# Designs tried in a protein design chat: VH-VL binders against Large ribosomal subunit protein eL31 (rpl31e). Part 5

Target 1, 104 residues: Large ribosomal subunit protein eL31 (rpl31e), of Aeropyrum pernix (q9yd25)
Amino acid sequence: MPSEGTWVYVVNLRRVYWGRRTRRAIRAVRMVREFVRRHTKADEVVIDNELNNYIWSRSREKPPARVKIIVSIREEEPEEGGERIRKAVVRLAGRKLRPGRYKG

## First folded at step 19 (VH-VL)

Design x8 (from t8 with heavy chain S57E)
Fold by OpenDDE, last read:
Structure x8 (fold): chain C 104 residues (1-104), chain A 124 residues (1-124), chain B 110 residues (1-110)
Amino acid sequence: as target 1 above (104 residues)
Amino acid sequence: QVQLQQSGPRLVRPSQTLSLTCAISGDSVSSDSAAWSWIRQSPSRGLEWLGRTYYREKWYNDYAVSVKSRITVNPDTSRNQFTLQLNSVTPEDTALYYCAKHDYDSFGWYFDYWGQGTLVTVSS
Amino acid sequence: QSALTQPASVSGSPGQSITISCTGTSSDVGGWDYVTWYQQHPDKAPKVLLYYVSNRPSGVSSRFSGSKSGNTASLTISGLQAEDQADYHCSSYTYSSTWVFGGGTKLTVL
């Protein structure tokens, strides 16, 4: 399980093409979200607008087959003294970024 | 080498539209590894990001909430430039305006290239 | 749009080390490491000093370093030189796909 920090992943989205054409993009976004949840154990996953736009860029029926993402993971404490929540923010990664932990 | 060259009027009347152009050299406005932003600077508000345009198989825009209702950032592929339009300006829009680039091929969440800046004054 | 908090001004003598803080909140920008520091001389555009809290682009002096603790990022300038006199701005890319900036810090070299 990745600790807090930033990680680069390549997500294979080809499986979305096995389903209904009109829902492929929605499923792709969901797939990314679930991928991040599984790998980071984040309680909350936020998809960046650019990443979302990219997934939908060709049409709702033609999401990219693969996407490189950069995920930032933080644990946040609610202001009201609730339980610590692990949050992940997912963005579109540059092509030159290598999979693995991003250290700058 | 990437260069950004700004142009446009420096005086705008209240309620009119502020218009600026940023000409790009050394890169393409439609680069799928870049995004193009407008940022302004004033003594009262400091640096403020206004909006951006970028191409990812399709053109997209993101705008700051503070100006979203009045702002348009448009690319011009024929001239390899992008523009800023800010409608219904007030004296509060008086600022030094910059165009800027960030590169998504690597860590692309900072502005690595800037225009020379354009001081735009909204007359009273 | 919430801004990051910076001291309005800092000063130091040549050779000294100074630190500029940039404070956000965990719920917005302060909880993330997408912090960039810019140096801006009079009548010039901002120039990147550090990105991702502590990374130096090519050509940036090793005298500039960055760190982050909690919701506060810090820029440290060691061996202060006259040429370091400038405005320094912190910024962060938010989870709302926007950028926020600090108020800027004027550094005076005495």
Scores: ipSAE 0.826, ipTM 0.938, lowest interface PAE 0.7, mean pLDDT 93
Fold by ESMFold2, last read:
Structure x8 (fold): chain C 104 residues (1-104), chain A 124 residues (1-124), chain B 110 residues (1-110)
Amino acid sequence: as target 1 above (104 residues)
Amino acid sequence: QVQLQQSGPRLVRPSQTLSLTCAISGDSVSSDSAAWSWIRQSPSRGLEWLGRTYYREKWYNDYAVSVKSRITVNPDTSRNQFTLQLNSVTPEDTALYYCAKHDYDSFGWYFDYWGQGTLVTVSS
Amino acid sequence: QSALTQPASVSGSPGQSITISCTGTSSDVGGWDYVTWYQQHPDKAPKVLLYYVSNRPSGVSSRFSGSKSGNTASLTISGLQAEDQADYHCSSYTYSSTWVFGGGTKLTVL
């Protein structure tokens, strides 16, 4: 997995419907974070507020079945110092943006 | 082709509300691939992003911290436009005001269309 | 005051190279890769010169290049031409889901 770059993914969120209805949107956000962590090996995942708003937009019980995201990866030194970390920043992608690698 | 046409008064007295309108052609204010922003420019502060409105199954707003208590950006879907209201203005709010479209169909994510600009003077 | 720091002015002679800096924080320039440079001629709206730190839109000369290190982004203009005389603005997305701009840099071609 490259240390830096930009990718567009479509994340399938349908599996959140296997659990309790009242926690589906919370679980959907966690699924996106976990998806990004697994696919990018990121130590830290930052999810933009617009992406979070989209996941919650219908209701906490009816998150979207899928969401298109754009993920930017970099390695950087944390503000408090220490080892360089692998960081992913994630935003909502427009519908015309094709999945795949864009930069890096 | 997307075009943004601004309108509104050029002179506003202190303590009043600054109101501007941006009419959109070639796109929809309710597009889920865009956000619609107001940006102002002054000699002392340069360009300053003020806030935006956008539609993602519901309408949302984000505002710059410096103006958050005074600003409202509203869509008008029937007229395909969006507005800026900035309350309790002072001479510090004198600036050239732009509306702009923010594109989500590019990973570059920049303001690709701008209105013509409206110079608003706040003076008594 | 602007959120991002740019020099107020820069000058150069035709044919030279110049660089304009844009310094922010770990919450904006250092936190996201959505750093954009805009060029603005007198009495005109800004237009995109570079996006995503270093990418050029179609029609923008390869004389314009960009980079970022830590919390500082840079715009370099090679082979300076009279038409490059303009204001240059940097911008960045922030962790608060807002946009911030630099104060702008006036480039004078001598």
Scores: ipSAE 0.603, ipTM 0.868, lowest interface PAE 1.6, mean pLDDT 88
Fold by OpenDDE, fold request of step 22:
Structure x8 (fold): chain C 104 residues (1-104), chain A 124 residues (1-124), chain B 110 residues (1-110)
Amino acid sequence: as target 1 above (104 residues)
Amino acid sequence: QVQLQQSGPRLVRPSQTLSLTCAISGDSVSSDSAAWSWIRQSPSRGLEWLGRTYYREKWYNDYAVSVKSRITVNPDTSRNQFTLQLNSVTPEDTALYYCAKHDYDSFGWYFDYWGQGTLVTVSS
Amino acid sequence: QSALTQPASVSGSPGQSITISCTGTSSDVGGWDYVTWYQQHPDKAPKVLLYYVSNRPSGVSSRFSGSKSGNTASLTISGLQAEDQADYHCSSYTYSSTWVFGGGTKLTVL
């Protein structure tokens, strides 16, 4: 499990093609969210609009088979009486970004 | 080398539409590794991102909430340029307007190329 | 979302080191690493100095460095030179696929 920071992942979305065509893109977004939750243990996952658009770019029936994402992980301070939460923001990664920890 | 050349009226009357054009050289407006933004600058508000257009199998737009209801950013592939339209302008829209590019090939969340800027004054 | 907060102005003498802060709220992206610093000379467009908090693009002097602690990013200029007199802007990419900017800081070299 990665610590706070920025990480690049490649998510395989091919599994979404096993289900209903009309829900493939929705499932793809969900898969990305779940992938990030599992790998980062984030309590909250935010999908960037660009990433969402990319997944839907070829229609709701034709999401990409794979997507490279860049995930920022941060621990948020709790509200009064609350618990600390881990938040992940997921964006579309550039083609030249390599999987692993992003250091700039 | 990427170059952005801005053009358009520098004086606009209140309630009219502000229109600017940004001509692109050295890159394509429909590049899948680029996005094209408009940013304005004023003494009172500093730099303010307004909106962008980019092509990823189809065209997308993102707009700042502050201007979303009044703004349109359009690409023109035939001329390799993109435009800004801001409707129903008020004196608060007086600013130095920039077009800018950011890259999606690597780390693409900063603006690496800028137009020369266009001072647009909203006045009667 | 709110604008990032910068000091309106800072000053220093040649050879000194100065720091410009950029503070966001915990609810905005100010606390995240997608922070960019721009230098802007009079009648010029902003130029990238640092991206991702502390990374220098090619051609940017090593005198410019960046850091972040909590919700505050900082730009440090060491060995201050006359040519460094300019406006400096911080920026962050938001969760909603937008950009926010600081109010800008005017740096005067005395």
Scores: ipSAE 0.825, ipTM 0.939, lowest interface PAE 0.8, mean pLDDT 93
Fold by OpenDDE, look of step 20:
Structure x8 (fold): chain C 104 residues (1-104), chain A 124 residues (1-124), chain B 110 residues (1-110)
Amino acid sequence: as target 1 above (104 residues)
Amino acid sequence: QVQLQQSGPRLVRPSQTLSLTCAISGDSVSSDSAAWSWIRQSPSRGLEWLGRTYYREKWYNDYAVSVKSRITVNPDTSRNQFTLQLNSVTPEDTALYYCAKHDYDSFGWYFDYWGQGTLVTVSS
Amino acid sequence: QSALTQPASVSGSPGQSITISCTGTSSDVGGWDYVTWYQQHPDKAPKVLLYYVSNRPSGVSSRFSGSKSGNTASLTISGLQAEDQADYHCSSYTYSSTWVFGGGTKLTVL
């Protein structure tokens, strides 16, 4: 399980094409969210708007088969004194980035 | 080396359209690892991001809420440049305007290259 | 669109160490590490000093360092020099694929 920091992953989205065409993009976004949740154990996963747009870039029926993502993981304390939560923000990665852990 | 060269009118009348161009050298406007932004600076508002254009299998634009209804950022692949159009300007739009690049291969999403800046004055 | 909060001005003597703070809100910055510091001299465009809170681009002096705690990022300049007199701006990338800037801090070297 990754600690706090930044990670680059490649997510295979090909399985979304086994389902209904009209829901492929929605399923792709969900798949990314679940992927990140499983790998980071985040309590909350935020999908960046750019990444969301990219998944929908071709059409709702033709999401990318693979997507490279940057996942930022941080422990946050609620302002009202609640329990600490693990939060992950998912963004679109550039071409030159390799999968793995990055420290900036 | 990346260079950004700005051009356009420095005086615009109220209610007219502010138009600026940013010519790119050393990189492509359609790079899948870059995005191209307009930022302005004024004494009253400091630095303010206005909007960007970038290509990721498709052209996208993001705009600041403050100018979203009036702004258009367009790429020009044939000339390797991008433009800013700001409609219905008022004196509040008087500022020093910069074009800038940021790289997705850098984790900070920072603007690593800037144009020389263009002071645009909105006045009758 | 909300801005990050910086002190309007800071000052120091040559050789001293100074710190500039940049505070955001969870709704805008969310406490994330996509914080950039820019240095701007008169009649010049901003130049990147630090990105991703504490990373220095090539060519930037090691006298510049950065940190973050909660929703507050800090720029520290050690061994203050006359050429450090400039405006300093913090910036952050948001969840909505936009950028926010601080109000800027004027650094005076006494």
Scores: ipSAE 0.773, ipTM 0.919, lowest interface PAE 0.8, mean pLDDT 92

## First folded at step 20 (VH-VL)

Design y2 (from x3 with heavy chain S57E)
Fold by ESMFold2, look of step 21:
Structure y2 (fold): chain C 104 residues (1-104), chain A 124 residues (1-124), chain B 110 residues (1-110)
Amino acid sequence: as target 1 above (104 residues)
Amino acid sequence: QVQLQQSGPRLVRPSQTLSLTCAISGDSVSSDSAAWSWIRQSPSRGLEWLGRTYYREKWYNDYAVSVKSRITVNPDTSRNQFTLQLNSVTPEDTALYYCARQDYDSFGWYFDYWGQGTLVTVSS
Amino acid sequence: QSALTQPASVSGSPGQSITISCTGTSSDVGGWDYVTWYQQHPDKAPKVLLYYVSNKPSGVSSRFSGSKSGNTASLTISGLQAEDQADYHCSSYTYSSTWVFGGGTKLTVL
């Protein structure tokens, strides 16, 4: 994977419905974060507020079953020195964007 | 093609509420592929994004910190338009006001359609 | 008092290259790659010139290019022409899920 770049993914969130109802939206956001970490090897994942709002849109018990996201990856050096930290920033993507690589 | 047509008063007294309307043709204010913003321009501050409204299963707003305590942006689905209300205006709110569309189906995510602009003067 | 800092004006002669800077913070220009440049002619609304730092919409001249390093984005216009005389505005998405703009740069073609 390039050190920086942009990708569009579709994330399946259906498994959150198999757990406790009161935690479904919280777990959906966590699932998106873990999906991004796994697919991009990011050390840190930042979820844009609009994406968070969409996941919570109906209620904390009824998150969407799927969500399309756009992920921008960058690397930065820590203040104390050491290896670069891989950071992913994630926003909600429109329904017509094709999954795949867009920059990088 | 999408068109944005602005309307509203051009002169507002200090301490009053500035109200503008943006009528949309060629798209829906409730489209989940778009967000609807107000942006103003003054010689001293340049362009300044004020806020937006958008529909994602529910209506949401985001507002710039500079105006967050005074601004409301509301959709009107029956008339296919959205409005700006800015309370407690001062002469510093004198500016050219634009409404604008942002396309969520575009990788670029820029303001692709703009209204014609409305110069609003705040003075006695 | 704009959130992003641009020079107030720049000038150049036809055929020269000109660069306009746009400096923000680690929470906007440095934090996202949604950096957009708009060109604005007198009495007209802004029109997109570059998006996502360096991408061009259809119909935008190859003479326009963009880059970013750290918290500073740059617009470069090569082969300067009379019709390039306009105001140029940068913008960036922020970690607060808002947009911020520069104060604008007036380009004068001598």
Scores: ipSAE 0.636, ipTM 0.878, lowest interface PAE 1.5, mean pLDDT 88
Fold by OpenDDE, look of step 21:
Structure y2 (fold): chain C 104 residues (1-104), chain A 124 residues (1-124), chain B 110 residues (1-110)
Amino acid sequence: as target 1 above (104 residues)
Amino acid sequence: QVQLQQSGPRLVRPSQTLSLTCAISGDSVSSDSAAWSWIRQSPSRGLEWLGRTYYREKWYNDYAVSVKSRITVNPDTSRNQFTLQLNSVTPEDTALYYCARQDYDSFGWYFDYWGQGTLVTVSS
Amino acid sequence: QSALTQPASVSGSPGQSITISCTGTSSDVGGWDYVTWYQQHPDKAPKVLLYYVSNKPSGVSSRFSGSKSGNTASLTISGLQAEDQADYHCSSYTYSSTWVFGGGTKLTVL
């Protein structure tokens, strides 16, 4: 499981086309969120607006079949104390980025 | 090499519209791996990101909350440039304005190329 | 839109090492790892020094390094030289696909 840091993933969204047309984009966003949750074990997943907009770029019925994402993971301690919360922020990655942990 | 060349008036009266143009060479305004931003700088406010335009199968814009109601960033594919319009300006909008590129293929989403800057003064 | 907090000025002698801090709240530093540092000489546009906290673009001197602890990012300049006299700006990407900047730090080489 990835620790804190940044990772690049490719998410296949083709399965959304098997469902209702009017909900494909919504399902695509959900798929990305679920994908990130599974791979990062994040308690909270935030989808960046740019990524969201890209998924909806053609229409709610025509999301992209594949999307490359960059995921930043951070563990935060609540202000009031308690258990650490693992948060993942998901953004649209550039085409030239390679999947895997971003080294730097 | 990417180059950004700015143009536009340097004096604007209060309540009028500030308009600037940024001409792009070495890249396309409709690149799906780039975004095109306007940033201004003043002694009182430092650097301030204002907004951007970018193409991802269609055109998108993001604006800073501070200017969202007054700002428009438009691409011009025919001339390979993008513009800034800021309505209802006040003396507080006096600043050095920069256009800049973000390259999403170069990691970090930082501003890698900048225009030469345009000092715009709002005065009656 | 909130700005990141930087010291207004720092100074050092040639050969010394100085550090510039950039502090934001968790809500303001929406990108966490997406902290960028810029160097700006008088009458010039900002130039990228570091991105992703500690990564250097090609052509940037090894004297520049970056780190982060909590909500504070730091730029360290080792072996201070006269040409390092400039303004330094930190920036962060937000959750709303916007960017915020610090107030800038004026570095004087004594």
Scores: ipSAE 0.055, ipTM 0.756, lowest interface PAE 4.5, mean pLDDT 87

